# Designs tried in a protein design chat: miniprotein binders against tRNA-splicing endonuclease (endA). Part 29

Target 1, 353 residues: tRNA-splicing endonuclease (endA), of Methanosarcina mazei (q8pzi1)
Amino acid sequence: MNLLKTQLKGDRVLAGKEAVAELYKTGYFGRPKDDGLELSLVEAAYLQSRGKLDIELEGKLLGFRAFFEQASLRQQNFELKYIVYKDLKERGYYVQPSAADFRVYPRGSHPGKSAAKIFVHVLSERQPLSVKLLQESVASAENVHKQFILAVVDEESDLTFYEIKSASPKGEMPEPFPAVKADATFLEDRVIAWDAEASGALYSRGFYGKMLDPERLQLSLVESLYLFSRGVIVVRDRKGKIFSFDEFVEKASEIEGSFLRKYSAYKALRDSGHVVKTGFKFGTHFRVYRKVESIEKIPHSEYLVNVIPEDYEFRLPVMSGAVRLANSVRKRMLFAVEKGEEVEYLDIGRVKM

## First folded at step 10 (miniprotein)

Design to16 (from t0 with L12M L16F R35L L49M)
Fold by ESMFold2-Fast, scan of step 10:
Structure to16 (fold): chain B 353 residues (1-353), chain A 81 residues (1-81)
Amino acid sequence: as target 1 above (353 residues)
Amino acid sequence: SPEVKLEIFRLMYEIFRLAREAKELGDPEAAKQVLRLAWRISNLLFRLMITGDEELMEKAHQLIDKLQTIVNKLQEQAEEG
C-alpha cells in the first residue's frame, strides 16, 4: 500500500500533489492549495486511522496516539469534533470542517454537485448552552439559507442530533372577540368570572379558562390579565376594589413565578391568532392550537411551549427531555424567548441523520 | 490520570487497527459493522478522556472484546475460503 507522507503544521496537515488525486478527487477530503492538499486535523486523524497517510512533525513520524495528542493541543474540543466527524463520515456524508465546526452536504450530494446545506455545531451534553449564543448561531445559518444542527455527545459517547430553527407561528383564529364585559374576582391564585352569558362566550367561542359550573368561569392569571387588558373583564379584589393593570401584575407576580414573562408569551401567541391553553399538562407552560372550531371537537395542539428568559442557559438533558416529551405526544417543542417587550421563538426537534 | 490517558490512546489505536484488518478480509458488509462498533468504542474512550468517568472504561473493554471476537471470526472465515 502506498501511504501518503504528510506534515503537521499549525492546525492543519499538508500533503503533496498526489494526495489531490487520492483523497480530494475520490472523497473530497481537504482543500487543494499550492500544488498540494491541505487537511484539517479531524480529516487527517480520520485518514490516518484508516491507514491512508503518515503524519510527520519536524522530521519525526507520529503514530495515531501522538498525532491525536498534538491535534488536541492545537484545536479546542478536537476530541468531540472528531467523534462527530467520524460518525457523519460513517453515515456516508461529505463533510467540510469550518469555523462553525462542520458544513455537511445533503444525502446523495457532494462538494462537486451542490452547496453544503447543513451547519453542525458540536457540544458535550454537560456543556451549558447560552440561548443568546444559540440564537446568534441559528440566525447566522439561516442568513445563508442553511439548516442549523446541534450534535450532542452524551456520557456514553452516543450522538443525538437536533435541528434548531427560528419560528414565527401564525394561528387562524378570528379576532376580535365579541365585546363582552364580565365582572370577575381575584381569588387566591386565580380569577373567577361571574356572568353566565359572558363566561359561556369566553369558554365556548374564545376557549378561555374552565367552567366551574354553568354560571362561573375560572381563568388563569395570564388569561385574566390578557382579557383585562382588552377591556373584556373587570377584576376586583375580595373587598370589591377594581385592580389597575400594575396592581394586577404586582399581585400575580407574588403568586406565580416569572408571571410577566409568561404573560408576554401568552399575549404574543393570542395576538398571532392562536388558542393557548395554560396549566402543567405535558409539563410545559402552554399548549398552542392554530385553530379550534368548537369546544366539542378540539384538535391536537401543534406546539408545546416553554417560556425562557433571554439570559437562559440550556442544560442539554433538560432540553432533550422537553423535545422527547413533545415527540411522545406528536407535537413540536417551541421555546419562547422573552426579550422585555418582544418574544422570539426557537423550534427544537430531534433529527435522524 | 496520565496512566488512564495512555491506556485510552492505546485502545483507540487497537480498535482502528482491528477495523483495518476487517476491511482487508473482503466482506464489505461485515467490515462496515466492525467499523461502526469501532467508532462507538472510540466515542466512549474519548468521553472517558474528557470527563474522567472511569466507569466507561469497563464498558469500553467489554465492547473491545466483542470487536476482537468478530474480527477473529472473520479472519477464520477468510482463511477457510
Scores: ipSAE 0.000, ipTM 0.145, lowest interface PAE 22.0, mean pLDDT 81

Design to17 (from t0 with L16I W39Y N43E F46W)
Fold by ESMFold2-Fast, scan of step 10:
Structure to17 (fold): chain B 353 residues (1-353), chain A 81 residues (1-81)
Amino acid sequence: as target 1 above (353 residues)
Amino acid sequence: SPEVKLEIFRLLYEIIRLAREAKELGDPEAAKQVRRLAYRISELLWRLLITGDEELMEKAHQLIDKLQTIVNKLQEQAEEG
């Protein structure tokens, strides 16, 4: 066991010149500074647990427990960060602590050979996660061509890793529907289209709604507004009065919570060439298909989509549950973030490191 | 409440299990009905997780009990046939 004498000072552990040769040049621990080596608290705890360091505070040697307790007082979330750091080190990764938690090097690489490939952010399952801050963190990682990983630590100190990336899904459908026109009626909580030829085309070529019989097509409210906004259907009330766009939105919003938000996402997905099926699966708003050739042979959907507002705060158990539900049906979970006139997407999946 | 969240996730997995069991019984029409009901119940549980509206929890429990009853009857019919 090689022991190096070090000093705890503030939120760092300071080692002498010998530590540069023994820890930095061999294992890339710490940062050379002045005439010695500066170690983060998680690096120092790990190295002390391996029998590499003696750590002193004001002339007194600290055992592992005493040092761990001091580090916990000196750094917010130290315990969580240590759990994640130790796990990554035991998997064989080279890891650089940073203000954004960790930078991780590709398997089989190190700081002297290449740039870090992965940014890891550490969270307790109890911490709320702002979607705005999450999108900013993901964008920062992607701007430097790195993966963004959330490391979530639960109350049992079990660790789960999630990859989060921005998505710009693009479908392969050339046109979502033919140029047809149909009369439709708003009935209670749904819209019924009456023209047999137009209904058949919307169903069989556009993959909208469901046929009630050969003459009648039932449309969801978001499908209806999309088709209405494109001039494909004219929607009337039971007494024959034609809806305006705003009147339709008002009535639909009385029936469905977050109707406009869901509509914005539905429109964006259809406009990007996807087939979008309404009718919730496992609490998701949409099922999204990149390409559908025939109503008789509908493939597996690529995404389950949940629509959220831009000021949304994830509760991590909710996020984890949504990801697990998508995985259970062999799909990816996509969160559509509504930002006024724009919709942005986050693709969240569980990963093994 | 952590206890409420854990209960919601247990219920979500129970719904998935029931839908899978119905599919495995080999009655495709009954399996469709069970799957549709399961997905609708999961939406109520998702809304409860997002909004914290505890009134939805009682409704979700009632619907899950109904779903379990349907699956049990399908299993009984499969054993008889």
Scores: ipSAE 0.000, ipTM 0.212, lowest interface PAE 17.2, mean pLDDT 80

Design to18 (from t0 with L16F W39F N43D L49F)
Fold by ESMFold2-Fast, scan of step 10:
Structure to18 (fold): chain B 353 residues (1-353), chain A 81 residues (1-81)
Amino acid sequence: as target 1 above (353 residues)
Amino acid sequence: SPEVKLEIFRLLYEIFRLAREAKELGDPEAAKQVRRLAFRISDLLFRLFITGDEELMEKAHQLIDKLQTIVNKLQEQAEEG
């Protein structure tokens, strides 16, 4: 018979010594154990679907449907894991089931030739994903020099793969930019700097704000606090009283939601040598440029940045939307995770396997 | 606003529920149109989520009402067949 006889036991399928030669040594399916071969449920289902296995439970042969139902009772998220496993196998990958769902070997490699380079985690689109748990998973993969891929299965059994990696973006803008000092006034929901020379320098050399005329520069609230904290501008109220840092934060927070969180991210990006543009164009908090040489010829921004709190939970359709928006304008989506005075970054992109 | 964020997540699940219902009906091209509209509404809801621009919430409700009307019409056509 062309079919290997196997037994379903717990969450494994057990095969005899013939399976070691026919499945493990040829295709790296399963794990040799006790003079035979131990297959995971997803491996057994895949091999059964290809006509390589007969699977018995307590002396009774199971068809594919019966086995699939038994496997679903024996392993949480079995259906989702099977969908992803089958897809990766049909793409020609060697895949090993693991505690992190799957370890995947790069194209042209296998378990006998090199180490797995990819960890794949399987999720339903309906499952919320904690940013804290995501960062921990990404860090675990990166600590062993492996790529972390999130495989999202929608209700239609369609698959989307996302690469998630930590990022430490560094810009190439020179420091320090030309020293200037300017008086500025807090008006309604914005700050206006008054001085032709300083306004011109902040705009054309620092790439801050928007010129209203040759003598007036409009600054966003996060830009204003950044420049004030560096001693570049002095911000006054309408009566001429100078704001303290805390007074500015208090007033700005009344006007702009999550002001301090956005400011922390803005400051971190500027301090790392980037030009940062505000104003929610493309529906993100910031557009970020690694280098800008001239105001007349601003290049395309490299990143769109969304600032999120450390206790944030991704809803996968929302994450998908953010990545799709960045792709539509040929940019990468960066999530800036605000942790008090520190900011950490996650770079999330859709990938083709 | 926590209330606005919860409403956004509720609407996201509603639009994709409608897209799945449309897919189970006998018109693949209409289901494809429903899916495209659902993704457009999803993009709008994502913009609302990160910008806090509550004008987008009213637009989102209007588009979801339109999506529901399309799905209801498809269900009626499937029942007649």
Scores: ipSAE 0.000, ipTM 0.223, lowest interface PAE 18.1, mean pLDDT 81

Design to19 (from t0 with Y13L L16Y R35W W39Y)
Fold by ESMFold2-Fast, scan of step 10:
Structure to19 (fold): chain B 353 residues (1-353), chain A 81 residues (1-81)
Amino acid sequence: as target 1 above (353 residues)
Amino acid sequence: SPEVKLEIFRLLLEIYRLAREAKELGDPEAAKQVWRLAYRISNLLFRLLITGDEELMEKAHQLIDKLQTIVNKLQEQAEEG
């Protein structure tokens, strides 16, 4: 173990020519410059902790604690970045510190052999995360065929990694029923369809609603609007007056918070060939199935879905909780970002590095 | 701020995309030139992250525009041959 002398200068640690041979050519630490090597603060801290180098500031030797304190003054979120860098290095990865955070090489590879496959963004659990900026970052990573990973550091310095990717889920359910007009009545928070034949078909073939008895089908408000907009049901109030589309939306919006936002996502998922049911038992808006063959053979749902506005800010503990819950029941967590008539999806999952 | 960090991350990925496009054009010397400029810009973004100096962000955008212009010119030359 050779001990190299280095100098702390600004936001970097400078080493001489020997460090190029001992650190860069062997382990891909730092950046060759002039006749020496420039190390990032996280690289220098890691190497100092391994007894590979000494760090001086203005002629004074710094111990690990003194250097760590200096680095924290010189780099925003240095402590968080060091926690993540050290963890990835201890897992055996080659890691290049970058202006944004880290580039990580796949297992069994290094900078001299292939391109980085993973981009890691470091966040404290206390930092809000804009959905708009998150979508932009994910899209940028996907455009260059790289994984986008969030490394979230909690108050106890525990580290959790999340992979975030865009999704375009496609189901395999057949096209909508032929238009059959079933009469239905709007109640306080649901709709009841009265036609036994049409109700039975909607339930057993379309997997809409819940049968109250052999002749009557209970529909949620989003299911009802979807079927109404397709001409499958006619919805009346308790006095027999038929609702217009706008009248239905107005009444439903008074009863159910964020009704139109939930409806946009419901419609998009149904239109893309999915069976969509309430996610209430999982604390989500929906649970989603790619294909259901019969009411007697309902499989486990593939996705849990939460609908959020495009200006949403994630609270990371809430995001973590939703992902953990989905994982515990063997489902993926999708966030449906509502953009008026359009819906975009983020697939967020916990990963082990 | 988290917004600044995400913007720096996005710019770093854009630099990587441009360097990859230059390499795919099959001119090794041009690819090295593009990589050297990309590396210089990444160092500027790193300084922005450390200092919080938002004026460096404007300079980084200007240099990325210059990098894009170089890559576009290389693409045009590759299409001619």
Scores: ipSAE 0.000, ipTM 0.088, lowest interface PAE 25.5, mean pLDDT 82

Design to20 (from t0 with Y13M L16F S42A I50L)
Fold by ESMFold2-Fast, scan of step 10:
Structure to20 (fold): chain B 353 residues (1-353), chain A 81 residues (1-81)
Amino acid sequence: as target 1 above (353 residues)
Amino acid sequence: SPEVKLEIFRLLMEIFRLAREAKELGDPEAAKQVRRLAWRIANLLFRLLLTGDEELMEKAHQLIDKLQTIVNKLQEQAEEG
């Protein structure tokens, strides 16, 4: 049978009126414009590979390789975008090229039935990803009520999809701290609280620290500063001198890298009603619990949290490793982005398309 | 390869931290089990560095997941998380 004749012009492939009936009304390929059909380069390559059309450039018929090479010259990252487009089409999705690379319709839907609900952004695994640009992209998608998905292409052309969304985690823990006042001592790299009643209350009702014995509570440095700033504990050095807030921050910063940044995130999570425990999983700083009713029955944590600066650049293999680790222990991965006095959260999870 | 080497380094740091954490939790039998798993993982990662056998990385991840599960259980029993 005869293939549809099309022309490559700029970063588009133009087809006549017959293509509207054969490609757009049947499969929602392209965009009707004037009396014809305008195809993106990835749509044209896909349709050419399936024997649905011929592509000409200035009167010269292009084979698949010749067209692919031309498209690569005309669109940055064309090969990566084609890999993702082809994969989504082979999975049965309806896909529209857009400023966010692709708009995708939910499984079982199409352009005539509902609005696109998914923005897909295509990246090579070797490309660094600015957290600032990522947050802007996520916010843009969420502002129009769409999901934001990263499609990461590795060296073997394998695809992994990640859903990224802003998060405002809200816990269910009561805001009032135990009404206690305890003396504590800063020892080398930790803080020890000495009062049995106060230590018991901080541990059993506030879920702070770790009991060394029935009378002694070990607190992490971020927990200690949080409790000290609320007047719940008084922290002294080994010679009995009371720390000021700034003196504590200075000494803690000498012991822990990025202490103040971690503290900001710890404070934000506690202030939002969570129980927060110090954890370490490939740099995961915290384990976070939405609700804890008893120390005898602590549930599994909901989130693993990594704290990052606002100028952070993700290396995608590192991001993938963190997400995979959280998933393997049935937790969600949150990245807490420290922005001076505020903390914003990105929830990153691997998704199956 | 730089990404793989960085991941190997991070995994090595993680397993030794988990072994230390288990020891600090005061359960000597669980700490012994965690130490045995940590050294097994370290040996797999060392072999990966020498042979380039990527299949060992997946085995290392599986054992680290098992190690983390043990430490998480110890932390829950110690009422820490």
Scores: ipSAE 0.000, ipTM 0.165, lowest interface PAE 20.1, mean pLDDT 80

Design to21 (from t0 with F9Y L16F S42G L49I)
Fold by ESMFold2-Fast, scan of step 10:
Structure to21 (fold): chain B 353 residues (1-353), chain A 81 residues (1-81)
Amino acid sequence: as target 1 above (353 residues)
Amino acid sequence: SPEVKLEIYRLLYEIFRLAREAKELGDPEAAKQVRRLAWRIGNLLFRLIITGDEELMEKAHQLIDKLQTIVNKLQEQAEEG
């Protein structure tokens, strides 16, 4: 068994010329430098655990525990990164440690054959994840045409991998509004439209609301504001006074938490050609359809949507739960990020490596 | 404990040996199960090295027993083939 002698220096492990042939040219471990091989701490720990090398620090031979403790002092989140590195190596991937955790080569490829296509970021399930930082990381990966994967380590050291990508969902509905105008009344937590012809058209052509009977259509507050803002309905209070936009928003906000934020997402999805319905039965804000042709044959929705503010911090168990729920009903999970005048989307799905 | 440390290194060796044996036996579905168990056991042992949490050792032993059972079944199937 050929054990290589190496030296721990800073946040690297240095090996001689023989390691280039034994580790780099055979398995693409480390980086050739100064006629030797420079290994990252996770690579050195992995190779030491497999009996491929000895590691010394200032003339003292380090066992695995001693080296692991030294590595933990020299690199933030070393334990978590090692768990993920080891997992990917045991799955047969070629992995390059980087400043932003790992770059991974696609299955059946290696550094000599193609570019790394996967960027992996490692987190504990207990770490909050800023949506702003997440969007920046996703954009950075997408700019260099890499897939962004989040590797979450739970308290039992089980790994779950999530692909996160930006999304620009486009619906296929050609006409967002039927050519009607309806009188409507604001009642409790909903709006009722009264005209039979207009109610029928809004329901059957626009896929808005729920018919209470042939003459009355119940609309949600976000549906109502959307239609009101387009002149399709006129909303009155119980005394017959027409609401202004601001008056409607004020009253709706008293009834529904984060109403204006939800409305911004609802509006953006409708304006991009989707049919949007409540996601209440799935525990989300909305369920979204790319195309609906008739009320008699409504397809399965493509997306579940949760609306979050720009300054949101994901709690990973909550994110995991939402993704699992969408997957269990064969839908994709979108997070709609409200950014003042804009809404941006993150598509988060569980992946198997 | 020096005894616990020696046991951890022995178990790490056994995990990688069993995973390699499963690969060499050529059953791709069972090899996936063996690799998954090996990863979980390895992760528990690494946490044990750092934290000293003895409950992790007991969990690791239980998973190693499952891993050995799978490898034994693969060997039995290979002998019959």
Scores: ipSAE 0.000, ipTM 0.160, lowest interface PAE 22.4, mean pLDDT 82

Design to22 (from t0 with L16F R20Q K23D R36K N43Q)
Fold by ESMFold2-Fast, scan of step 10:
Structure to22 (fold): chain B 353 residues (1-353), chain A 81 residues (1-81)
Amino acid sequence: as target 1 above (353 residues)
Amino acid sequence: SPEVKLEIFRLLYEIFRLAQEADELGDPEAAKQVRKLAWRISQLLFRLLITGDEELMEKAHQLIDKLQTIVNKLQEQAEEG
């Protein structure tokens, strides 16, 4: 192999005819253009670091540091993109720079054998990530049947890869609640249902609440509003006055932060046939079960769910922590994005490349 | 000082809640270990309340995170059963 002579021009590195045979046809670097090869700045830096080419700027030979500094001035986030590109290349992937940062071919494939199946977006752990922009990026990838991967670079230049996909979870429960009616009382920060028969049915067949004793069921505020809105329970204050829906929402919202947002997600999950448990036992808003047949044999929950507003901005260490939590208990992490009465879901998991 | 006292009372409630959750899972030996750790954390929080040493607050948060992890694992094991 001869060391190829190339020229830095704008945000590209231009190589002659020999580079097509030596770099493109052998390793799929760059893009043939006219009689030569056009390399991205990231590809050129990688190839220069491996001793495959020299880079000149206006007749002056650039060393690696000088070229890296020029590339950083010519392309936004060049340093982060180079770190990710180098890592993927060292893992043996074929990688093409794109508007979404990188298009990656699945392991064992390359350009000409199959289409690129992976979009990789590069982000510093210090940058906030808009949920709205994330949902748009994921939808764009899914519309062309490609996997969306987020590559997060930390302060030590360590990489963590996350697969993010939209989700539409469907449960298998035939009814969200049993056909019963019960009187209940709003006590301090809780709702207590008093009718033994109805309480037993809500607990053992509907999988709501927790039995305080054989006759009394304690319900969370979101469970209570859900059952109240369906006419299953009638909720009174300590003086016997029946709550209206709006009065209940007002009182619950004073006690529990983001109550209506959590209720929207709880309602959506129950209406889609899931059993939903509250109480923050795993540090998330909900634990979600696709099917529960018996209170005595409750299976593992399938998802941990955190409810977030549409205008939410992820702090990447917080997102990483939530994903690690779900993995530690062998569950998937769902983020339920509240959009008024509608709820959309993002499934986020750590992936090895 | 008032904000620190409020945080201490919130954390005391949290550790007693976690100990109660462990008791409800039906594993007496695991619940005993959780109660021992919860009691140790409560002693540190009471010491913080008396001395006002806010550096102990960071240690308390770390131990409570550890306690939450243990209770979460026990809860998952109970769900398996």
Scores: ipSAE 0.000, ipTM 0.150, lowest interface PAE 21.2, mean pLDDT 81

Design to23 (from t0 with L6I F9L L12M Y13I L16F R35Y F46M)
Fold by ESMFold2-Fast, scan of step 10:
Structure to23 (fold): chain B 353 residues (1-353), chain A 81 residues (1-81)
Amino acid sequence: as target 1 above (353 residues)
Amino acid sequence: SPEVKIEILRLMIEIFRLAREAKELGDPEAAKQVYRLAWRISNLLMRLLITGDEELMEKAHQLIDKLQTIVNKLQEQAEEG
């Protein structure tokens, strides 16, 4: 048997000089140190399962189960990390354990040939994922030009990988929008614009709202506030009183949950040159188009957008569901993170490793 | 809400799409497992529609992730084999 004798010490497994030649130079396992090889707990467990080494603790030989139990006591989330490490190794990747979980080398490369290109963070499906911490992790990876991958382990130890990246979506719609002025009325949960000519222009050129008939354009509340803020429509209540911006926000916020947050994202997307429509049929806040040339031939939307607050915590099954729905209709899933007057985007997609 | 109802209907379409994809990959036993799981998810989503218990939505998403993982493994085997 080509079994190397090793010692469990703290959160590491220590091997002699022979392990450098047999494990590091051949497979890039561990880190050479003090004329020997230092293995992480996940590397040692993997190699033990492959029959490549024996592990001792205080003079006692540990079988795989005993070592696995010791490793679980010595490293937070060891079980999850081992599942992900083993999977990536079986896919043929070179993987380096790190403080952030794993650094992964591109397919067809290894530590001796190039730098790691992928950071992998491991989570249980039951763990909440803070959007603030996620954005910080993504920014950290992007600052060193690496991909950020989330590896989610479900209750049956099955794996799903997600690439998460910051996004700055840019539309191709021409600016500025031609000034038209329409009189409009706030009715129930929507706004109706009454001028046929202006309504027709808003619908056919700006791709706002939906024509209820040739004389009336139905606008959502976020569309209405956007057009009102640009001086394109004047909005009155049922008794003819003209709304101020603040009065409109107050009224809309009584009707629609998280109205101002949704409006901030709507405004940001429109200001960046997109056509923005309701995402209702896809279970999202918005569906977004980079360019629309004609109302008669509307292309497929490129993005689905959900708006979330800065303090949002993802429930991973819900995140997964949103990503799967977007993929099934050949769209990208964006989460718009509202930060006061600023909106930042996370592009979350399922990836095949 | 109408938004939740549309999400439920969309998820039901997705799970049976995945089941058909698994069948196409030619593993009869895996296809049976996938269809069995798809029907379990469908029944859970129908309970959500009837009861309004949105806690069941999270359970449905978890099972759909398991279904997707099975389909991905079958796809990998088909590509390598």
Scores: ipSAE 0.000, ipTM 0.120, lowest interface PAE 24.1, mean pLDDT 80

Design to24 (from t0 with L16A R20L R35F)
Fold by ESMFold2-Fast, scan of step 10:
Parts: structure tokens; C-alpha cells; sequence
Structure to24 (fold): chain B 353 residues (1-353), chain A 81 residues (1-81)
């Protein structure tokens, strides 16, 4: 048996001219350089595991375990990257390792036929994921028109792939407002609007709140502030005194943690033409509808929405749970990232490679 | 801008508050005047939201100041009699 002889040098494995014909021209492994072939550590490990090459370090032949240990010392997250690389190769993908992550060619394509269209980032399920860094990575991929995929490796070395993309959701709802302003009262943790005509219009045309009876509309605090800010309702305390905007925000913030953050997302979604339903029925902050024609014909909501601060760090099991929940009710999972008075959206979905 | 949108919503709230205060003062003719002016200002602010025409903001501020002056005068008249 005459295996290709290679040399471990830094974070690369160097092979001679024969490797260009046997590995690059046949399978697009490595990068041709100076009549030889330069292999990444993950490519070399994969090819060694398949019996395609021998790897030497300082004149000594390395077995698979010895090479794997050396590679782990030479590249951050090598073990995780190898698991993902091997999986993608076994699925038949052509994969180009980079200093950061992987570039992957679409199914049925290869480097000689088209450009890579998928960027894969590798993480352990135990690794916290900064939303700021995630948004930067997604933006970088989207700027060069690549799909961004997160490959999460669990404790059992099982892989789950997530597509993450920025979203700019646009609804199709007109913003109807009642002809008459409604008087409303702040009671405990909710607001009640009293005018039958305005309440009926808010419920049946605007899809706000819940009717308690034909004359009483119950509104959530975020719905109330939105309608209050638009001059559609005026909110009073139990003694009949009208709230100022700031007094309302103060009282609502005492009742609901992160009230203003949730309100910013609610407002942004309503302003972009969506119907937004509140409450924890599905364990998320909001259910979002692109278009609702009537209260009797409410479709399935398109999105579940969780609102998070810009300094948020995902715990990947929590992110996975939220995505799985959305999938179980046939919805997409949006994370609304609050940046002061701005809101940016991340659409996270589980994908099969 | 986000600051402009927040200002529009604050102004819409103040308009609704002033209209309701005028109604509570029990003068139907004055309340009718306040409601008409409030409606006009509301339409200007929604036009600003849709078109981005920031010149409408200055006009809205001027009309809200006029609305506040009318309501203050009605409160003073109610206290006198």
C-alpha cells in the first residue's frame, strides 16, 4: 500500500505534486500551492481517517490519534470543526475550510461549477452566543449573498443546523383608527376601554385586545401604550386622573419586567402593518400575523417573537427550545433585538442539510 | 427618525388628553371646537408619518399650543363660574 506522504507544518498539512491529482482534482481537497497541495487540519484528519494519506511531524509518522491531538493544539475548536466537516463530507457536500468557519457549495455543485453559497459557523451547545457577534456574522454573510448556517454540536456529538437571517417583516394591514377617542381605565395589570363603538372597532378591525362584553375591551399594557401614544385611547387611574405618557410607562414598568423593550418591538411590528397578539400561550412574547381579514377568519400566525436586549447572550439549548416550539405550532421564530428606539430581527429556523 | 416617531406619538397622546379634558368641562360648543382642532392635528401627524414631511411637525406643535391655550381658558372659565 503506497499512501500519500504529507508534513504537518503550523496549522496546515503539506503534500507533494501527486496529491494535486489524487485529492484536489478528484475531490477538491486543499489548495494547490508551489506544485504541491496545502491541506487544512480538518481536511487532513478526514483524509487520514479514510486511509488516503500519512502525516509526519519532524520526521515521525503520526497515527490518527496523535495527529488529532496535534491539530487540537494548533487550531481553536478543532474537534468541533472536524465533527461538522466530516458530517458535511459524508452528506456529499464540497466544503472549503477557512480561518473562521466553512464555506459550503450548494447540493449538486462543486468549486469548479459555481461559487460557495453557504457559510457555516461551528459552536458547542455549551458555548454562549453573543447576539451582537451573531448579528455581525449574519450581516457579513448576507453582504456577500451567502446563507448563514449555525452548526451546533451537543454533548453526544450530534449535530443540529440552524439557518439565521436578518428579517425586515412587512405586514399588509391598514392602520384603522376609531372615529371617536375611547376613555380607558388602568386596573391592576391591564387597561379596560369603555366606549362600545371604539372598542368594537379596535377589536374587529384593528384586532386589539379581548372583548369582555359588547362595551368593554381588555387591552394588554403594550397594546394600551401603543393606542395611548396614537391618541386612540386616553387612560385614567381608578380616581379618574388622566395618566401622562411617562406616568403610564412608570406604572407599566413596575408590573412588567422589560416593559419598554417589549413595547418597542410591539410598536415596530404594528407600525410595519402586522396584527400582534400578546401573552405567553406559546411561551413567547408575541404572535404576529401579516394579514387578518376578519375576527372569524384569523389565519395561523406567521411568527412567534421573543424580544431580547442587544447585549443578550444566547444559551443554545434555550434558542433550540424556542425554535422547536415555533416549529411544533407551524410558525417561524423571530428574535427582536431592541436597540434603544430601533428594533432589528433575527429569523432562526432549524434546517436539514 | 425614531426620535421623530416617538415625538409624533407623544403629541397624539397630548391631543387626545386635551380633547377629553375639554369634554369634561361641560361646554358643548367649546368641546366641539377642541375636537375639530384635535382631529386636524391628528391628520397632520399621520400625514407626517406616511410622507416624512417634517415641515408638518412645526405646524402640529403650533396647533397643539393653540389647543392647550383654549383648554386652559376653558378651565379658568369653569373655575369662575
Amino acid sequence: as target 1 above (353 residues)
Amino acid sequence: SPEVKLEIFRLLYEIARLALEAKELGDPEAAKQVFRLAWRISNLLFRLLITGDEELMEKAHQLIDKLQTIVNKLQEQAEEG
Scores: ipSAE 0.000, ipTM 0.154, lowest interface PAE 22.2, mean pLDDT 81

